# Designs tried in a protein design chat: miniprotein binders against Ferredoxin--NADP reductase. Part 2

Target 1, 346 residues: Ferredoxin--NADP reductase, of Oenococcus oeni (q04hb6)
Amino acid sequence: MDNEIFDIAIIGAGPAGLFAQFYAGLRELKTALIEATPRIGGQITALYPEKTILDVAGFLGISGRDLVNELKLQTDLVDSKTFLNSEVTNLKKIASHFEIEINHHASFLAKSVIIASGNGSFSPRKIDVPGSSEAEQSGMLTYLLPGLSEVADKDFAVVGGGNTAVDYAVELIDHDCHVSLIHRRDNFRAMESSVTKLKNSRRTNFLTPMKITGLSPKKEKLEIELQSVPDGAVKRVSVDRLIGGFGFTASSRTINQWEEFPEQFNQGFLTNEAQMTSIAGIFAIGDASIYPGKSDLIATAFGEAPTAINQAVNYFDPDRGGPQHSTSLNKKEVFKHDRIKSRYNS

## First folded at step 11 (miniprotein; from u6 with K4V E19Y Y23D I38L)

Design w7
Fold by OpenDDE base, look of step 15:
Structure w7 (fold): chain B 346 residues (1-346), chain A 93 residues (1-93)
Amino acid sequence: as target 1 above (346 residues)
Amino acid sequence: MEVVIRVEIRKDGTKKEYYYFVDSPEELRLILELLLELLEWENPEEVEIRVRADDPELAREILERLREILRELGFRNVRIEVRGNEITLRAER
């Protein structure tokens, strides 16, 4: 690779990383976006591309896929370099720069680093009951929503009590499915509006407080054995598919091998008000960032990205000055082409 | 197997570069499919693809596949340059 020194290396091409790349481009920074997978969009693309996201500002609702597409479209406004299928295997401080090793084969130099890797590699929290492996192998147990184009009038079960399960249930009923929502408690730890929507739906059956005790794949249906938590009473239900909605566990397997390892809490990096980690010049944003009072939202990540970019600039070039408001940016200089006009007029 | 694919696209006065590192034949197939999807989505006016491969035969196979992709996407005037172990494809709409 050419002896190119980047101003910023952004690790992870999820929503946070994509927006950071765009914003860095608006600042005319030389950036590398480095993504471990061959795909852009991070968790959204991998886990819930069809999920409607309601809590991103400026949208009434947007699918995960569409949000990633909009983020990609923003990046069309700036020059960009994206490295895909590029796992960061090491991060090392070399004098005033960072060396970022990729796949043990290539290295980049950067003046600063922004970690936007989310919570690492995402694995669903699996259901571990008799028959769960067989149900997963048959495709009757999944941990992601299926394609929603052909799910009308199908019977689903969703297990879980958090936002993941509730969101899956909401999405399924919005596509005219019947949903049995299974949870070990009557109370859900989810967005109240979503829970209320489910309660008001005739398509939602609450199986609470119940736990799954076994799964039996049949020819066309999955039989779910349930046990009532309070009295131990056994119930069986048959569905077309069970969706595990316990959320995901992240593994940061590769980050733990870095020579420069910022302080972690749980699966994220501790950050200050500048989004800086315990290591000066290394920042974290999105799910990769942890600080007191953080809301784990994409909307929050979009606020953190500019903060990290601006603070990175202050770190490596304190004389460059503060960020300009987008409204003060000369549209002719930043936006070489009238693209903005055509999309907002349709 | 070490293959590096660099894709430079020009669209409306912006330059976007994508790099793919490929370590296996399975990854290569996937990346070529994803590259097709990327180029279809980006719909650039100009594209430059550079391939570096440790195996010259593999580089040629990749080149032919990339030619097909570019043709499928409606690119014209596909130009090919070979410099050592680096192959460059350039095409315009």
Scores: ipSAE 0.676, ipTM 0.899, lowest interface PAE 0.5, mean pLDDT 87
Fold by OpenDDE base, look of step 11:
Structure w7 (fold): chain B 346 residues (1-346), chain A 93 residues (1-93)
Amino acid sequence: as target 1 above (346 residues)
Amino acid sequence: MEVVIRVEIRKDGTKKEYYYFVDSPEELRLILELLLELLEWENPEEVEIRVRADDPELAREILERLREILRELGFRNVRIEVRGNEITLRAER
């Protein structure tokens, strides 16, 4: 990695970053997509995977999860490099390039940078009770859903009262798991239809109003100590895994430590008509960008991504020529995948 | 603990690379689960996984888990190369 110069480093694998990666691939650019979390999809994956999005062009309505899946499928058309679990800790200008440093003491060189980080990195709200560290170390406590291929008839617990916990519980029961849903209140702050689905499922056990007071990893099961909120009564349950569903907190703290720090307004980077920041060669798109008249929509981010890519090319290689429209691309060369051939040959 | 996992997948003439940096056993477990999900979703024809670990025992544990994942996903002809602290797995569907 040490000697590879990228044409573009894209920071953040949310919808904007994913589409930027794809579009850069269509332009045959050497791109690095750098994501702070171990997952792609950004805020959609982290915060609202089951939320129906109505304002993305070409869809009557699409779930956040399905939108991310469509973006992933689109990226399958191009060569890509994605660096996950990689928080950008510093951005430096080195001669005519940028050096992007990540939290694992790795660095990347790029001719240009596109910030697609949204509102920053997302960290899970952790459970902090006796035995939580040991449970996390044993993998019996996680904050993301595991691979769902072999979870049938497993006993899960999910803790939380928002969409994250409810969405996790829904996904687990849809994969034939048993779910104990733990919340400090009887009422959930989640989509009512999802809560109703859980209430109607025989696979869902509601442990409300209860709080976790301790965790005890055993050889095969996690023992969860629970306390009733109203009366303090203690209950113990054993599960295969506990999932922390308190959602994620956005952190922009690392961005504020960059040596090359573009001008910000309201936690966004100020951008011009080229999506360029106050620093030449650094662009911003999606929620990471702010400009007069911006609509804070995913659809807007999808328009900004090609703009930033094309203007990045103009910045580091002004002689490369203008963007090609997808309609001008040779379908035989671009559409290697049979699934796309079937959609375009019909 | 410093572990770097590089996953190269090939599908329909495209090459996708995923890199995971891992600092803790907790993260490692999560990343291995997410890697399973990724490979299930991508459903590549060919996969190459490279693991660099500072601890040889950890590298071996990761190797065994990856071998299991590849087997579970129906990959065949799993080839393993060990070069110092770097392990490479190659498999085909």
Scores: ipSAE 0.617, ipTM 0.884, lowest interface PAE 0.5, mean pLDDT 86
Fold by ESMFold2, look of step 11:
Structure w7 (fold): chain B 346 residues (1-346), chain A 93 residues (1-93)
Amino acid sequence: as target 1 above (346 residues)
Amino acid sequence: MEVVIRVEIRKDGTKKEYYYFVDSPEELRLILELLLELLEWENPEEVEIRVRADDPELAREILERLREILRELGFRNVRIEVRGNEITLRAER
């Protein structure tokens, strides 16, 4: 990267962070959106993309996936810079700026920071059997859904008995994959409708009650050794990929190792009415912030994002004159975007 | 190992930049799959992909996967430039 100074670094690309990125673009601010996972959308995209959300204003029910897509359409109206698979490993105040370190080896400067990532960063629970390290290094064993663009007719195995495993299996059959679902019990602790969908699909093969006893990556396939739980009988299957669906544990937080670490309470950063933390120039929104009367809702976060952006501007550029209504900006370049013109002239 | 992938996308008069930091071989296959997913989702008119990798064999492997990804997305005029451990692909459709 060059020696780049951002107006605002936004940490977390969930709904709150995406809306903050868009709103900052309407204010013509230079932002960096930083996301620790390799996907935009935060926990919604990672964990429950198909769940219907009823309490997002303006939508009569919207899936998590569709909500993230609508937010992406807003960000398409502004220039943006997004860092994915990028963990903020240190935050340091240097004179009037903050130095943000990414993955222990990249750094840039910002005039202010908005923490939009909840403190519940995840670490998947991993399988530990002979050959599991080699399978993971080959890319044939993962713990998150793969890219779904070219997976039709591929053979997947998913291991686990809870909502994570069942949701992974449902997503894969919805993309025309064949799925072997492996669990040490015949029953699943997951939504009954999802389990029924899997049972009714010709693409699902239930391997239960069974446990994985070994993995052997081959040139093009992963060999899975299974053992029947009741009688110990050994079975082997060959798949393109195995996905671990055991759920998640609290990951080690590098955030509490930051040189600039704001005061927390109950896993949230304490914020005032301006969404400012205990450290001047650092703000928090969404599930990252806590204050009296806080509701942890997407709707609340969407209101907090403009407040934090505008108060960040007051912090580093108080002479800028404050925000205006977006309708007062109708002559700006963003309103001349082809997608906006199409909506008004179609 | 250290791989940095910068994706610059242009569509409808706006520019989006995405950075991927890949610190282990375990992540690389997933990241390349998700890059394909991202490019399908963004549906760009122009794309520039810049890769910095510390191993020349790894850089060549990533290059060939990126060429395949761009061809699958309908980019036929892929320009490639190599400068040391940095590869730049440029394409439009």
Scores: ipSAE 0.707, ipTM 0.926, lowest interface PAE 1.0, mean pLDDT 84
Fold by ESMFold2, look of step 15:
Structure w7 (fold): chain B 346 residues (1-346), chain A 93 residues (1-93)
Amino acid sequence: as target 1 above (346 residues)
Amino acid sequence: MEVVIRVEIRKDGTKKEYYYFVDSPEELRLILELLLELLEWENPEEVEIRVRADDPELAREILERLREILRELGFRNVRIEVRGNEITLRAER
């Protein structure tokens, strides 16, 4: 981690960054994939893993979760190094390299940089009631879905009335949890099929129209104090965890404070046809990049990633050669078709 | 507070390394839950986990949870090595 030299640092582990990591691995490059959140997949994994995406080439409709899974399985074919819960807090040019600072205290060196996430970070819209700080410090109040391996039969509460809250509740129900869904109105601003699924589940308890008026973490459970909106009646429920589902706002926490900060237009980094920014050796792809004719699609980002990788190689090692197709690679052990066939044939 | 967790996994001749930077105790429970989720999904043959922590009681808590995670994934005979402020767990299955 500290002072290790990479060929390419890739900032952001959304679909664009994941594909860039994989492609760089096919080119046998030493890369660091750096992601501010503790989970790969970017906004897709965090916010709408169940949504079907129709416009990713080669898939006859694919959920966000399944798309991230397919991208991750590609990385199983190559060596990789991924830094999670790792915010890039500064980017600085040092001689012929870039120094990438993580969380204000760790650093890496890289010969080139690919920015694969937008100018900003995820900031949850938080609950502010008596006891909410204590509940959060205890780990009983969070704003992201937990790890789902050990949650069966646990009691969750989810608060909110939009797609974030409803999608969280659906995910928890799908993992055999009991869910109390709390909202100050009886109607939800969410996909109707998801709301219907929750209404049809015996594991869902609708606590609407109600608002949270207090939180009290106990030894084993979180006590939630609720107030009925129409009549003011007080109700208390006890759950294992409460998840705030009010959504996230994109906010710049540190990115515009980087010493090497490329030129932007409409919050995207302006790039040329090589995906290079205004700073030589720094590239941008996906939602991070903007140029005339840009379409902000996952499909577009998947084309941009190999271009940026190959142009980064041209920047720091121009004698290495041009782009390399996977069908032109020497048959490396991990790329042999038996492994690929096993993946698709089970 | 400063905790760094390095997870090195090996499967089918490839090596994947994951690093988690933990700067506050509020996020630790979530990160350990997500680490279990990640290891379950990666389904590795060999795992090495290195923890660097500046608080000995926190390091012990993390170690205990990591041993539980490896047990839940079917690893047996977890080997533990302590060198200064760094704890290393190694396991195979």
Scores: ipSAE 0.700, ipTM 0.923, lowest interface PAE 1.0, mean pLDDT 84

## First folded at step 14 (miniprotein; from w7 with D12N T14K)

Design j7
Fold by ESMFold2, look of step 19:
Structure j7 (fold): chain B 346 residues (1-346), chain A 93 residues (1-93)
Amino acid sequence: as target 1 above (346 residues)
Amino acid sequence: MEVVIRVEIRKNGKKKEYYYFVDSPEELRLILELLLELLEWENPEEVEIRVRADDPELAREILERLREILRELGFRNVRIEVRGNEITLRAER
């Protein structure tokens, strides 16, 4: 980690940051992609991975999950460095470089910085009942989906009534879990098609209207104490895991305390046509940038990313030649990738 | 508690590096689960995993879980080096 000077530090691994990482690789730049959460994908992965997005150019509809997977596949064509569960806690100018501090103790240098997807910390809205701290320490209560490789046939409970809870439940059902969905009302404030999918699944058990009144982690299971909202009757269920689905509060606390903190408007950094912020050498794209005429689309962010990368190069190495088009690059590496090979060789 | 996990994978002649910073025990189980998910998706030709932990006992616990992850993914003959609070695993298939 130390002794490395990156050409560009890219903060945020949503679609904009992922595409910026790939494009910078095509330009043979040394980059660090930094993501505060333990998973790539930003808000798409956290909030609506199953939602079909219709306005990403080149796709006849694509889920948020599939879009992130396609962007990750592009990195097979380049070398990459990605820092996960890594919050940028300070950004400061040192000589001609920027020092990027991670989690209050680690740091590295970059010649320029691109702020993508806001890089805000996600703070889950937590369950606060007797036993919740112990359940969380045991790992039986979480607020993010687990790794999905080893969850088949496990019993989950999900608590909440909005899109976060419903999307978690759908994801778990799609991975062959049993899910008890707990909510204090019979109605859910979530996409109707997702709720219908859960109602039609034999793997879903609706525990509504009920609220959680206590948690007791046992050796292998978590015991959940429920109270019926209409009559106060107590019910107990035992599950492998409980996931809190009350959503997240985006936190930009550490961002707004950076020593190099660009000017903002409406929680976005003001940028010019080069995607440069009020601070020379610091750029913003996607959700992090605001400018007259901005359209808040993934498609717009995909155009902003190459602009920011090329303008960052112009900033730290103005004598370097302009960008080459990808179609003029050495096609030998491209043809080795299975998906590209099958498309253009047969 | 301070753990840094570096994952270096190779496939198709390219090198992808992932770093995970773990500052609390509550995060560790989730991060190891997501590491398995990542490696399963990436399906690498070669893997090097380096773990630095401030507690040698914790480093050994993480090592055992990582050996299990590599075995589940079909790697055999995992090579291990230990230097103080840093453990390196190397495997290929």
Scores: ipSAE 0.730, ipTM 0.929, lowest interface PAE 0.8, mean pLDDT 84
Fold by OpenDDE base, last read:
Structure j7 (fold): chain B 346 residues (1-346), chain A 93 residues (1-93)
Amino acid sequence: as target 1 above (346 residues)
Amino acid sequence: MEVVIRVEIRKNGKKKEYYYFVDSPEELRLILELLLELLEWENPEEVEIRVRADDPELAREILERLREILRELGFRNVRIEVRGNEITLRAER
């Protein structure tokens, strides 16, 4: 990696981190956006892509997916550098900089850090039905794909309706598995091409619209009790393994291993009015930030992001001045974006 | 397995860079699919993809897959530079 020292390392590519990346770009800062997952959008993309969000200013209502897409489009107005599949495994102070380690292997240098990783409560949505704990303990229920080297001709079930479940199902069929894809709806909230691939596969069995009502670990197979959503009809299927495909969220477990660990309250980092943590030069925003009277809203995170960036600049370059000295984006460039033209030229 | 994929796109005079760190074959397949999605969504005028792999054979496999992706997306003038385990692809629309 080039010996680039970033002005700011932003940890987490959720809504807060995406907006922070954009705003930092407006200030012509060298920023790294670092995301533990291979996907942009954080919890929204992972857990709630189809949730209607009503409490973001300027929208009558927007889906989680659409909000993330709008945030991505906004970043088209600036230079950006995003590191995906990059779990921050360590954070340490080196002289006047921070070293951010990713995946126990690579490292970056930054003058400041903004933690936008959410509240770390990113446990897989666990299946909570009779027998689920026993199935998880036996390894018959997992939330991650197992090692795929010896899965040929095994019977898997995947439960979920989003990209995670569909991606798991695709991956399993590509390894010559049989997959029962369980979802409470006939329509998947996943990439259409991937869903089409599954529909065209003889190895995929769609169990829709169905819900899991119970699990029974047997000696060699997991029995899954299913209930039809529309009529309540009960079905049982036996598989080698069930995979919960409700999405993953970045493990907060790695944050607890950082050499530079800011003071926490509950699952958030304590921040002051500058969004600065207990460690000078480390800031937190969104669900990663906690302070008295905070409203845990995306709208709040959007206010916190500029504050953290402006205060980060004041920390590493106090002479740069405020956002008034930032180069204003030429309005003409903003309106050249094809997706903006379609909205305003009608 | 250690693979680093860097995607640089130019769009409306701005530079976007995406890095993927890959440590398993399973992740590689997923990331290549997500890269297709990314490039389709971004719809850039120009793309540069750099791949560093720990295995030269793996680097070649990734190269072929990336070439297919770029072709499927309608990119033209694909230029390829190979230096050991480091591959650079450049393409334009």
Scores: ipSAE 0.640, ipTM 0.896, lowest interface PAE 0.5, mean pLDDT 86
Fold by ESMFold2, look of step 15:
Structure j7 (fold): chain B 346 residues (1-346), chain A 93 residues (1-93)
Amino acid sequence: as target 1 above (346 residues)
Amino acid sequence: MEVVIRVEIRKNGKKKEYYYFVDSPEELRLILELLLELLEWENPEEVEIRVRADDPELAREILERLREILRELGFRNVRIEVRGNEITLRAER
């Protein structure tokens, strides 16, 4: 992958980045979609995959997970290349291209860049107790939802008191897991409907008010030492996995180290009507961009993505010509696709 | 530890490639779980997985997990090639 040259590097695999990847594919562009986390979906996948979104045109309510699934369905119509668990650690101009450094050691080139992630990526807030480093190294302590295949009837613990922890617990319950939900207080700062769902499930065990005082990975299970907040009584539980649900912080320190770092306002990159930043050839969309009249909505980002893609083409290949309407593409047999035919016949 | 996993799938006449960078052992278990999730989601007709790992024992562990993932997805004839620190798995269904 080193020294590969792409037309466009798209940073962030949330809804905006996914739609940009698809639209660039309709333009027959070679793109790299780069996502710092090991899973696509950006903030939706990391923070609220089950929340219903009402204001995405064409959907009568859609969960964050289902929206990401619909966007991935669109990518079946194009070739694509996606880099996961891949943080952009530097961006610099090399001759007529941009060099994108991933994880401090890998790199490739692109003719233009679209920033589609708010301030880069998010880092989880981590627990720091005796044994937490060993638990994390063993894979029994994580801060993201696990792969959800073959998890039925597994015992999970989730720690935290906000939406992140509660949303993780709901997701695990929906996949037939048993969940011990650990928090220092009996009250959660989360959506009441989600908390109620957990309270109504026989698969949920509330361990509150309690705090984690130690972790000990054993051969098959993770032992969690808990302390009751009111009286200090010690309790131990054994689970297959512990997921930290303390929320996330922006990875602003990595982005601030980029050699090509566009001008920001309120943690968004200032863009013009072309979605271009203060640096020619670098564009921003979705929550990454800010301009007069901006609404930070997925619907807005979906309009911004085609604009940024088409303007990136104008930047590096101004003689290429504008986009065709998508309904005209099937007459050229470029996107003959059984999936489209099957969808209209079912 | 440095592991690079490239997944190439073909579906409906199109090619999708996914790359995972694994820089620490704590990430490996999660990434392999998410790879299974990805392949279930994509539901490909054929897949090629190429793994580059610097530790032969780690490479064999990853190979065993990948073989099991492909079996769970219904791939019955997994072809495997090992060249130095690089393992290529190819499968169809």
Scores: ipSAE 0.734, ipTM 0.929, lowest interface PAE 0.7, mean pLDDT 84
Fold by ESMFold2, fold request of step 20:
Structure j7 (fold): chain B 346 residues (1-346), chain A 93 residues (1-93)
Amino acid sequence: as target 1 above (346 residues)
Amino acid sequence: MEVVIRVEIRKNGKKKEYYYFVDSPEELRLILELLLELLEWENPEEVEIRVRADDPELAREILERLREILRELGFRNVRIEVRGNEITLRAER
């Protein structure tokens, strides 16, 4: 990165952060959207991309994946900078700016900060068996869904018995993968419709009741040693990838280690009517924000985002005029986009 | 190891930039897969990819994989520049 000073650093690329990035772009602000994981969408993309959300205004039901895709399309209308696999490891006040440290070694400056990450942090519960460290280092063992563009007909194993494992398996069969679902019991604690879908799929192989006892990465395949729970019989399978689906544990994010750490209540940052935290120039929206009467909904976050953006501008550039409504923007530039243009050239 | 991959896409007269920080070898495979996924979704006519790496052999490996991704997506006129520890690919279709 260059020695750039951003107007606003937005931390978290879930729906709230994505909408904040777009709205800031309509205000022609220079922003950095920073996401700790390598994929945008936050918890929706990581955990429930196929779940239908009924209470997002303007949609008669929309999947988490489709909602994130619609928010990404909005950014076609603005300049944007997005930093992925980028954890904010420190936040420090430097004169009138904030220094944002990424992954303990990179940094840049912003005039203001919007925290859009959810309350608290969660990390995957990891497999700890002989060979698991080597399997993870090779990339054959992961705990999040992989890139899905080139996975058809690949052999996956997923281990776990709850919603995380079952949702991963459903996503993989929807992309034409073969999935061995490994669990120490014959029954799953997951949405019944998802379990039924797996049972009815010719691409699912149930390896239950069994547990993993060892992993051996080879050049192109991962060998999994399994043990039958009832009788101890050993079985070995070979797959392209193994995904750990044991769920997530609550963990302290590095946000608790920031030099500028705003006041919290119930794992959320206390905010006022401007969405400003206890630290001037730092704002919070979505699940990161708490105040009397707060509802933890995407719809609420979509209202909070433009408030936080406009109040951040008031903070660092109070002589700048107030926001314009989007209907006042240059229609010639907006109508160049094919999706918008086709509505007017019929 | 420290690798930064910058992807610049132009749409509707606007610039979309994506940065991926790769701090370990185990992340690289996933990140390259997600980069392919990103380019398929964005479907750009022009793209610039810049790779900064602390290991020149690793940078060349990443470059070769990126060439494959760009060819699979139908890009032509792939131009490559090397400046110190940075490799820049520019492509159009």
Scores: ipSAE 0.731, ipTM 0.932, lowest interface PAE 0.7, mean pLDDT 84

